# Ledger of designs, part 25: miniprotein binders against E3 ubiquitin-protein ligase makorin (MKRN)

Target 1, 323 residues: E3 ubiquitin-protein ligase makorin (MKRN), of Arabidopsis thaliana (Mouse-ear cress) (q6ids6)
Amino acid sequence: MSDRILCKFFVHGSCLKGENCEFSHDSKDPPNNVCTFYQKRICLYGSRCRYDHVRAASNLPLSSDSESLDRSISTTPSRHLQQQGDNNDGDKSSNVYCIHPREYPICSFAAAGDCPRGNQCPHMHGDLCNTCGKKCLHPFRPEEREEHTKECEKKQKHIEALKQSQDIECSVCLDRILSKATPGERKFGLLTECDHPFCIQCIRNWRSSAPVSGMDVNSTLRACPICRKLSYFVVPSVVWYSSPEEKKEIIDIYKAKLRSIDCKHFNFGNGNCPFGASCFYKHAYSDGHLEEVVLRHLGSQEGETVITDSIRLSEFLGGLQIF
Short names: E, the ipSAE of ESMFold2; O, the ipSAE of OpenDDE; V2, 0.75 times the mean of E and O plus 0.25 times the DockQ between their complexes.

## First folded at step 10 (miniprotein)

Design v3 (from b0 with K43N K68Q E73Q E77T E78Q; at its last look DockQ between E and O 0.73; V2 from the best seeds 0.70)
Fold by ESMFold2, look of step 10:
Structure v3 (fold): chain B 323 residues (1-323), chain A 81 residues (1-81)
Amino acid sequence: as target 1 above (323 residues)
Amino acid sequence: SKVTIVVTVEGDPEELKRIARSLRFLARKLGLKVEVRIETDGNTITVRVEGSPEEVEWFRMLLEILAQKYGAQVTVTQIES
């Protein structure tokens, strides 16, 4: 007793399903069986489709097959229909239906960069990714599109950074840093407070030097050998940067790696870290909770409030001086 | 007050040329009065640096880094006040 759409194959005397057809074989039922996939130019069944292939009105804009399809599509059939496929060998019934656009696969050749069938390809081509130049973006899976775009952009930025880093020389030894023999030697040692380039070996050796008496060891060794600006950490990187944003990204990646390592100076709350809020290592107590950053109001003459960048709780309660 | 040190660096002639080039560059960058002389045997360079005690020590530490990098031996042969 359901309201059914008239089977077009029954009307034309070509329905294979007979009594098992999910469409109506009652000529009084409405004949409208419009294929929404055909109107979007993504129906795979052609003349085998049981839905009517009616072209959209002439003044409506239509997307090309895959070049500009980024519109969300929510049309679904009112009933589930199954396809038995071509080469029916005496089956009593088969369903022919259009596949939901989200489930339709894209051409793997186009996604890899070049489809030999071009515009004649029977498979849907993905949308073009402007970064890698491949037609790999599924028109109806926005989560996959977003994931690819982010990953592809990241890879391209890294390649460009490597190209821009090739000629940079260490400010101490004058060697081209990326021309060294081993991968471990092909690293910059970034200083957070200045932009002088160093190979990782030279800046680490500077930090391990032993100055003679009369020099403050910590402030000397933490200074840039060229401009004397203090930087508490050396940040290793396989690329150099072209902008402050790129520098920050390099530093943040390194910080993330170090945050999983317990700071030996903090010693689970039993010691004092000389780096304080500048420390990249994990400051966790023995029970696992992390040290909170506590702002300390540094007094000035006559009680003005001075807010420093950050003071860790261990620094506030400890006795060690800041280096 | 001004201090002068004289430093002898001994090593392979090709590495000493690289060290000398770097030392001359660093002298210019740091604004220090530095003389670098490659001795006739080619296995020795003599470096004279003049400045404040801090400036001289700063340069000596950089010289030591370069020597260690290139496998050269460093000896402070003279300290003048």
Scores: ipSAE 0.691, ipTM 0.918, lowest interface PAE 0.8, mean pLDDT 73
Fold by OpenDDE base, look of step 10:
Structure v3 (fold): chain B 323 residues (1-323), chain A 81 residues (1-81)
Amino acid sequence: as target 1 above (323 residues)
Amino acid sequence: SKVTIVVTVEGDPEELKRIARSLRFLARKLGLKVEVRIETDGNTITVRVEGSPEEVEWFRMLLEILAQKYGAQVTVTQIES
């Protein structure tokens, strides 16, 4: 019975050694869960190895059969053909490039989900990520593990936020905002000063309404349709927030995006932006230079110039009687 | 002074049912000192609103947003009381 151990790489069609494989390529031979690297004392996985750390018992039978067959084969003096065989025995020092454990790739199938090869996979499976349930954490690359964990938690938080957002109805039209027929309308309009949900369309239509003469147009249009709290801007979002911190994050991301957009009123220095340095949009000149934040003197009614470092757009919009 | 407005909204019967549902919800939720009567007749909803000028206007503005969203036509008649 040939004690040949089945090549785990051959079983998976991944044996690059072919006929030069030390292991059997016969599918009838018993599957080998033994760590070949541990047998060679080069297993860098230690206790994390998926293969059995069994040393091959060197049962070389010492066949002691010293049969002294004295066969006196005759001395025929065949000629010295000096074939100068240039034995360029190029010492093929098989540089067994000991690939460092950090350089071993993880199994892409296990990293994507389930590996169809399971424990018989010739490739290293990553450790299980507790957040995504995938074997994607590289055992020997802590930096990649940390990066994956951080990104995976962020992605999971976003999926949960989207799930909770599915049941949120618009306070005006009572539609489930994320279930709207038109994909472009599947957005929330967040108000800064209250937590009343609106679809982006209903809150835009409110902001574009024309109240009858005699109402303060600015206060009315900036008021929440439900609670009348003033919000100066509306933040479009694909998610509804579960906490004040998450609301702030959504608003801050949106403000950061607006700061990348050139202010049409500043018009590269050729215009006048009524909001000045408190504008949410970029005030850059045509050369790309930013408007310097000049301290604005606000004249009080009493003639005292109060130097305010940061006129909040809110304070400036509160004092602007927009004629 | 109280003002009474009658708002007629014309449109698709299913869209009008949605408008009427939203208006009934808004009338309850806003805590407006307005009386709202909503009648539905086929392709028309009639909305009677009674209250202060400001609160009636606030409710009218919400009604117009709903009508615009659903492509319904709005006719406002002021009844001088």
Scores: ipSAE 0.682, ipTM 0.918, lowest interface PAE 0.6, mean pLDDT 76
ESMFold2 (binder alone), look of step 10: mean pLDDT 78; pTM 0.714

Design v5 (from b0 with K43N K68Q E73K E78P; at its last look DockQ between E and O 0.72; V2 from the best seeds 0.68)
Fold by ESMFold2, look of step 10:
Structure v5 (fold): chain B 323 residues (1-323), chain A 81 residues (1-81)
Amino acid sequence: as target 1 above (323 residues)
Amino acid sequence: SKVTIVVTVEGDPEELKRIARSLRFLARKLGLKVEVRIETDGNTITVRVEGSPEEVEWFRMLLEILAQKYGAKVTVEPIES
C-alpha cells in the first residue's frame, strides 16, 4: 500500500471507512491537493477553483474518465455543453472546458473538521453533517451524502453504546467487562431471553459445567445463572445495549454472520446437522438453494409437518466464536 | 428440605477477596443463606451454603466457575442437616 495517496480523514482521526479505506493510513504517504480536473483541462472553476492549478504538458488528451461516473445520468436535459464535437476548425482556440459539478472534490481539511485557510480556502467546502459536525457532505453528490449520513450515524451509535457499556459488570465475577486486558476478554455474553450481563468467559464456563446427578443438564446449563430464564443462544458482543431494539440488532448481526458460513454437519445436503432448524449456520445444497425449514407450531391449526432436531450443549458453547 | 455444605477455597489472597465479593453478591441475588469467612492465613476462605439441594448445587457450580477463573482450589465437605 506504499503507492496510495494519504487519507486526509485518517490524518485527522476521522476516517469512517477504517480498514476498507481506498487511501493510505500511512502518514508517510503524500497528500494530494492538486486539481485533477485542471490537469485534464476540464476544470470549470478557473480562478475560483479550490484546488491548486498546476499546469501539465500542453495538449493533454481530454479523457472520458473525468465523466465516467456521470455519463449514464440523463434525468435532466440541463447538461451544460460549451462545445460540440462536430466542429474541428474553430474549436482549438477554446481554453475553457466543461466539467460536471459532481466531479468537484471537497476540501479534505474542512471535511476532517478544521481548514486552516477558513473562508479564504480556494477549495470547495462540504456541507455540515449534523451528526459529526464536520463539513464533509459533498453539495452535488447526494448518493455520497446519504452514504456518509448512514455510516456516520452508525459510528456515533456505536461510540455511544461503548460509552454506556464501560461501567457494566459481569453478574458472576463482578469485573467490568470492557476493562479486561485482551479484546477476546472484552466481550459480553448476551442471553436472548434476559438482560443480565455476563462476560463471555463466565457464561461459557457456566454452560460447560458438570452438575451432580439429579439435575437436568440441559435446563440447568441453558438457564441464566441469576434469573433461570432459558436461552439457547449466547451471543458475543463488544457493546451492551440500552434498548430492546439495540439488543435485537446485536443478535441479528450475529445470526447473519453465522448464516454466511456453510454448516459442516449439513455438508451441502450430504450430512445430517444435529441442530436442524435451530442451527445458526447456512444449510445450502451444492446448487446454492437453502434447506426448507418447517418449524413445529404448538396450538396451530396448521403446521402438521415437523422437523425433529437435537441440540448438544457443547456445540452452543464451544463453536460460536467467529472473530 | 434444606441442606448445608461447607466449601473451602484456597488460593492467592487478592484472588480470594474477589471471589468472596462475588459470592456475597450471588448469595443476595439468589436469596441463599451464605456465610463467607476469610481465614487468618489469608490463603483460605470458608463458605457455608444453606438451601434446597438444587439451590446449593446451583451455588456450588457458580463458586467453581469463580475458583477456576482465579486458579483457586476447591474442597467440598457437605454437612447433613
Scores: ipSAE 0.675, ipTM 0.908, lowest interface PAE 0.8, mean pLDDT 72
Fold by OpenDDE base, look of step 10:
Structure v5 (fold): chain B 323 residues (1-323), chain A 81 residues (1-81)
Amino acid sequence: as target 1 above (323 residues)
Amino acid sequence: SKVTIVVTVEGDPEELKRIARSLRFLARKLGLKVEVRIETDGNTITVRVEGSPEEVEWFRMLLEILAQKYGAKVTVEPIES
């Protein structure tokens, strides 16, 4: 009976050794789940190894038989045939490139979800991510694990926020905002100073309304249609927030996006932006140089110049009678 | 002074039902000192609004936003009281 152990790589069509494999390539030989690296004391997987950490029992038969058979086989002096065998035994030192465990790729199928080969997969499966349920965490790359965990948690938080946002109705039109027929209208218009939900269309239409003469147009249009609190800008969002911190994050991301857009009123230095350094848009010259934040002297009525570091756009918009 | 306005909204009957639902909700939620009567007749809704000039105007502006959203035609008639 050939005590040949089936090549686990051959079973999976991944044996690169071919005929030079120490293991059987006959599918009739018994499957060996034994870790050959553990037998060689070089298994770097430890308890995470998919193969059985069994040491080969050294059944060296102690053949005790000391039989002294003195056979005096005779001296026949057979001839020196100098066969110059050019043994170009090119020592194909099979550099068994011991690929470091960090360089082993994880199974893409297990990382995407379920591997159809399960525990019989020749590729290393990642560890289970508790957030996404996928075997995508590389066992020997802590940096990639941390990066995946951070991105996966961020993505899961966004999915949960989207799920909670599905039931939010517009305070004006009573439509479920994310269920609107037109995809472009499936946006919230967030107000900074209150938590009344609006679809982007209803709040834009409010901001573009024409009140009858005698109403303060600026205060009316900036007021929340429901609670009358003033909000100077509307933040478009695809999600509704569950916390004040999440609301702030949405607003800050939007402000950061506006800072990348050139101010049409500044017009690369050729125009005058009424908002100056408090503008949400980029004030860059044609060369790409940014407008220096010059401390603006606000003249008080009493002739005292108050140097204000940060005229908030709110304070400036409160004093601007927009003609 | 109290003012009364009558707003006629003309449009699709299903869109008018949506407008009327929103207006009834807004009238209750805004805490406006306005009396709102909403009558529906086929392709027309008639909205009577009574209150202070400012609160009547606030309600009118909301009605126009709803009508604009649904492509409905708005006619506003001031009733001199």
Scores: ipSAE 0.668, ipTM 0.911, lowest interface PAE 0.6, mean pLDDT 76
ESMFold2 (binder alone), look of step 10: mean pLDDT 76; pTM 0.685

Design v6 (from b0 with R37T E73K E78I I79E; at its last look DockQ between E and O 0.76; V2 from the best seeds 0.71)
Fold by ESMFold2, look of step 10:
Structure v6 (fold): chain B 323 residues (1-323), chain A 81 residues (1-81)
Amino acid sequence: as target 1 above (323 residues)
Amino acid sequence: SKVTIVVTVEGDPEELKRIARSLRFLARKLGLKVEVTIETDGKTITVRVEGSPEEVEWFRMLLEILAKKYGAKVTVEIEES
C-alpha cells in the first residue's frame, strides 16, 4: 500500500469499494492531482478516472493541486491499466485509463511530418514546431520542446546558410567554391579582417608563396590578395556568412578548436604575440594559467564608458615597459 | 622605377582559358598599377606585366597560384630596357 496513491473517494468518505479498492486508504500515502488530459478534452476514462476532472478557469477541488504532477503516480496507473483491462467486462469507462501527461506518448507519424490517419488517429499528436512544420513537440515535456527547438533552429540555419553559399565564387580563381569535386575542396577560407571569399586552396597557396627578397613576407602573405588588409588566420568553413554575427560564430568555433595549442609567439609569457587578443592559440604561462584579457574602456560622448576592444594583459603591460 | 616581366604559361587548353579569365579579372579588380597584356595561341598564354616592382611581384604571385591550381608550367623572364 505504501507505493500506492491515495484514493480521493476515501478521503471524502465516498469510496464504495471499501476493502477491495485498488487505491490506498492509508492517509499517509500521497494524493493525486487534477487530470490535465481532461482539461484538454482528451481523457477517455470519464468518471472512472482517479484524477480530478476540473474544467479550465474553474475552482479546483480542495484536496487537489492542478499544477502538480508526480512520476510515481504515472507508474502506478500503467500497472493498474493492465489489471483493470483484465477484470472489467462490459464497462466502457473501465477500458480507458488517464495517465500522467508527461508519460503520454505522441504519434510518431505526426512527429515525422504526416500522419496517415489524420483526425482519426487514436494517438496524441504533438504541438506544431513553427521551424520545421512537424507535430513533434510533446505538450507536457518542456525540456524536450526546448531541446528540439534549439536543434531544429540550428539545422534550419545551417541549411539556409548552405543555400546562400551555393553561388559564391572565389575571388582568385572565380570557381564556385561549393561546386568543387571533393569535400576538402568545398571549403571557404575566410579572413577575419575582410569579407572577400576564397576557396581554401587558393588562399592557402597564397600564404605558402615565396615573394622576392625585396618584400616583407609576413605583411605580404598575410594580406588579403584583393584588398591587402592583414588577417593572421585563414578560417576554413563549409558555409559562408551573410552577417557579421554569422562570421563571428564561424570564427569562434574555429578559435575553440585552436585553443588547445600553445602559441609560439606568446611563449608561455616570455614573448609577445603580434595579434594580441585576436590570437586563436592558447596563451598559457608555464604554470598553466591562462593570460587574462583586459577590456579597454573608452569614454562616450555623454561621459559613459563603452567597451570597444579587448586587449590581452601581456600586450597591455608590454606597451608600458621602457626599452 | 618600372619593371616588365613576361610570363609564359603552358598547360591544358581549357585550363589556360580559365587562367586567362581569372588574370583579366584580377587585373581589373585589384586596383594594381600595372599594365597587363595577355596573348594566347591556344597552347600557351603569354602575359606581359609592367609596373612598379612591388605591384608586378604581387601580380606574379597571383598568376603562380592560379598556375599551380591548374597544373600549368610557368616561365618568368625579366625584360631589360
Scores: ipSAE 0.647, ipTM 0.897, lowest interface PAE 0.9, mean pLDDT 73
Fold by OpenDDE base, look of step 10:
Structure v6 (fold): chain B 323 residues (1-323), chain A 81 residues (1-81)
Amino acid sequence: as target 1 above (323 residues)
Amino acid sequence: SKVTIVVTVEGDPEELKRIARSLRFLARKLGLKVEVTIETDGKTITVRVEGSPEEVEWFRMLLEILAKKYGAKVTVEIEES
């Protein structure tokens, strides 16, 4: 019985060696799960190898001490026929490029979820990501593992935030904000100074309301409809926050986005922005140069000019007692 | 001085039930004396609001936001006390 080991790559139609394969390409030969790299002492997978780390038993040929038979076979001088066989045996030393384990791709099916081939897959499966449950972590690329872990945790945190946000009702209309019929209305309007939830539509309608004559319009419209705390801007969000830190992150991302948008009031230097350097929008000239933050002199009521650095819009609007 | 306003809101009976629920919630959150009556036809709600001029106006503004959202018609009458 020929002890030929079935080529695992042939079983999967991936044997590039063809007839030059050291392993059997007969489907009748027994499947061998033995790690050929471990037999060659070059298995870099160690205990993570899917193949059995069995060493080939060295069949040491039992040196049978077969006796001294002295056969004096005679010296017949057979002629040197110089056959000039031009055996141009081009030693196609098939440089078996040992692909470094780092260069092996992981199985895309296992990385996406479950591989239908399971342990019989010819491709390397990644390690299990504890966050997404997928075999997507490359065993020999720590950088890709770290990148995946960081992105996966960020995505999972976002999914959890979305789940917690589903039950949040608008403080005005009592609708579950993320369950609104119109997809464009499935947004929170976050206030900076309080944690009262509003749908983006109700808080926009509040900010565009017309109070009767005799009310401070600016204070009224900037006040929270529930607790009257002043918030100068409303942050649109698809998620509600679970912590003050997450609220700050949402606000800071939104502010960073506004800084990329040209200020209509500054109008590339042709206009006057009432918010000046404290504007949330970009103050760039037509050439792309940014407005330099010049120190502003604020006149105190006592005639002292206080040089203030970045007057926050809050301080500028708080000091505007519009008499 | 306290002011009383009477606000009539006309609209769809199911939308008016939603408005009435929101108004009763807002009244409790703001600490305002507000009575919300759904009329027998279900097509009209009567909202009586008592408070300071500022509190009454604040509540009126919220009511208009709700009415506008649901396409309901608002009529405001001031009861001088």
Scores: ipSAE 0.751, ipTM 0.946, lowest interface PAE 0.5, mean pLDDT 77
ESMFold2 (binder alone), look of step 10: mean pLDDT 75; pTM 0.670

Design v7 (from b0 with T4R K43N K68Q E73Q E77V; at its last look DockQ between E and O 0.79; V2 from the best seeds 0.71)
Fold by ESMFold2, look of step 10:
Structure v7 (fold): chain B 323 residues (1-323), chain A 81 residues (1-81)
Amino acid sequence: as target 1 above (323 residues)
Amino acid sequence: SKVRIVVTVEGDPEELKRIARSLRFLARKLGLKVEVRIETDGNTITVRVEGSPEEVEWFRMLLEILAQKYGAQVTVVEIES
């Protein structure tokens, strides 16, 4: 017969005390979810405690509302702290009695990929992440689990995209774009309106060319050298895409980066941007308010069409290309 | 109307081979009549392009991009209308 109560930390593999534990590590002993420190008025964790805070029968049922407990604590905190703090060693040195499961640390070696102590580790091991193969998912912090899973999948997706991009050649120079000497050269120049691959240098040099007199510079230089579809911007990227969704993601990330930079042509409302609503840069007035664009209503004046002086459609080669 | 130009490109033999390869590919992709000939000395290629004025200028601009990339000199030696 044993008077010992089963250690809840031992049952979950989380007991830090090992052989020095005040609770039983024998699975036959009865469990007790009641916080012993709360019964002795020395539990400092309140709603963070992993054990039940049960008082006398006059408190049945025990409220899990931390507001009622905090109200009781706040009315006499100094007196209760003095009574609980008589020892010079301090009860604060003991961290194993009433730690909320959320606050319990996981083994850093297991989280990094390999714990040398294996199944005999005295620390809690995280759940396995199937993507990276590390025991880094805290069992009681779902927000951290979700964040890791999203970031880990994003990293794996990027690695896969790099692998698929290795053999893609520029449509002008025929070099493998990711085999170039420097990181600045190892970039694709995406065109929004077609799927022809270019190295960033070749497409930028095309855009900087001087066509002969008699050719429209904007329609020539903004056209794809291969298919002649007009694209106003070149989007640099270290990876190529396998689907239209991936292409859109690359473009959207680049647009978001540029939207933090003030457009030199808009000039806080004092200039005219030739790209208008299609511009990737920030169109903000001096007070920080962003330019708003009203879509042109085609074919009818019913319902009134509004066009601002900040946007001139004559500066576009865009919209519908009907040729 | 048809225009023909003859262009010489002078440079390093290894880079000229790369330029020639790219010019032949571009000619095929653009559907242009282009002859690319690496001269006996290996330091010169001769490019003959025939097409509409716009097609010939389009190809010339691509040729100049390739030459600039590989540090080659471009000379237009003949224009026929």
Scores: ipSAE 0.687, ipTM 0.923, lowest interface PAE 0.8, mean pLDDT 73
Fold by OpenDDE base, look of step 10:
Structure v7 (fold): chain B 323 residues (1-323), chain A 81 residues (1-81)
Amino acid sequence: as target 1 above (323 residues)
Amino acid sequence: SKVRIVVTVEGDPEELKRIARSLRFLARKLGLKVEVRIETDGNTITVRVEGSPEEVEWFRMLLEILAQKYGAQVTVVEIES
């Protein structure tokens, strides 16, 4: 009978130890009922464990090169000092290291989905997460439960948003945006001031169009192709939004990302950014310090300096005839 | 003033059907008087647009975006003012 115990991880294609696994990778070997907690000397159940308390035999190959070096070490007759064996029945208080239940790991298989051992698993199964259907909630770690719940709800919300986004068509080309042949084109171009869906390609092509002479280029290219509402920027997204709040979140995440990218026009202080402090990009010098928000005096043609505290890029772009 | 333009779009028959569907949708959304005809060869669509100079240009820009996307060629055949 093969004394080899089948690797639980190998049965699931998840054994990272490969040939260095202490457990068999032969599918013909019997399923192991061995208590892995006992192997680690951490089994709380002791003799009441429903799993086999077998220690892994270290199959160190006994290299049988017992060269019998018959070194006749001369047995000098060390005197029998009859030390009287005081039978001090030293109470071997077996320091049963009561590992706190909080220190027990949950079953990784149950946490990932179904445990193939079910109720016969030697590991503690976590509690069921109602959101993901997995036994991943640690029974004795409320902090890890809360962290998992928060992350799981966020992931579930994202999956639902992706499902709702599958049927959204581009207002120009009428393609289902997430079903486009080219993966790079499976993005929405969100407009800030309207809810008309566009694929990223159609809205980029619109913003790169050349109207004939006599149309205001800036108003035309910034207008929505459908409703003519002006949007100063296009937000690329992999999801469409179901609410104004979700739209705002997508836009704010994108703005935060743009603020981490150095402004090419500011050029570490060597250039001039036409947008100044209202720029969506980072205005940092070569040493990493940020441009101070200096109040810009806008000279009116009439010589009155209007100190505008917060020229939003929108207000500044409304007055600039950008030639 | 009203402007009328006639535009031909040449390309793959299946891509031209997609362009024609989009143009008819856009015309309805923009409130424009647009006729989109697929020619008998299937390789050409004729697009007639009537509106203000601004509305006609706006629609022409959308037509060019669709043509570019599908690798079709756009030719302006007639302009009536």
Scores: ipSAE 0.690, ipTM 0.925, lowest interface PAE 0.6, mean pLDDT 76
ESMFold2 (binder alone), look of step 10: mean pLDDT 80; pTM 0.753

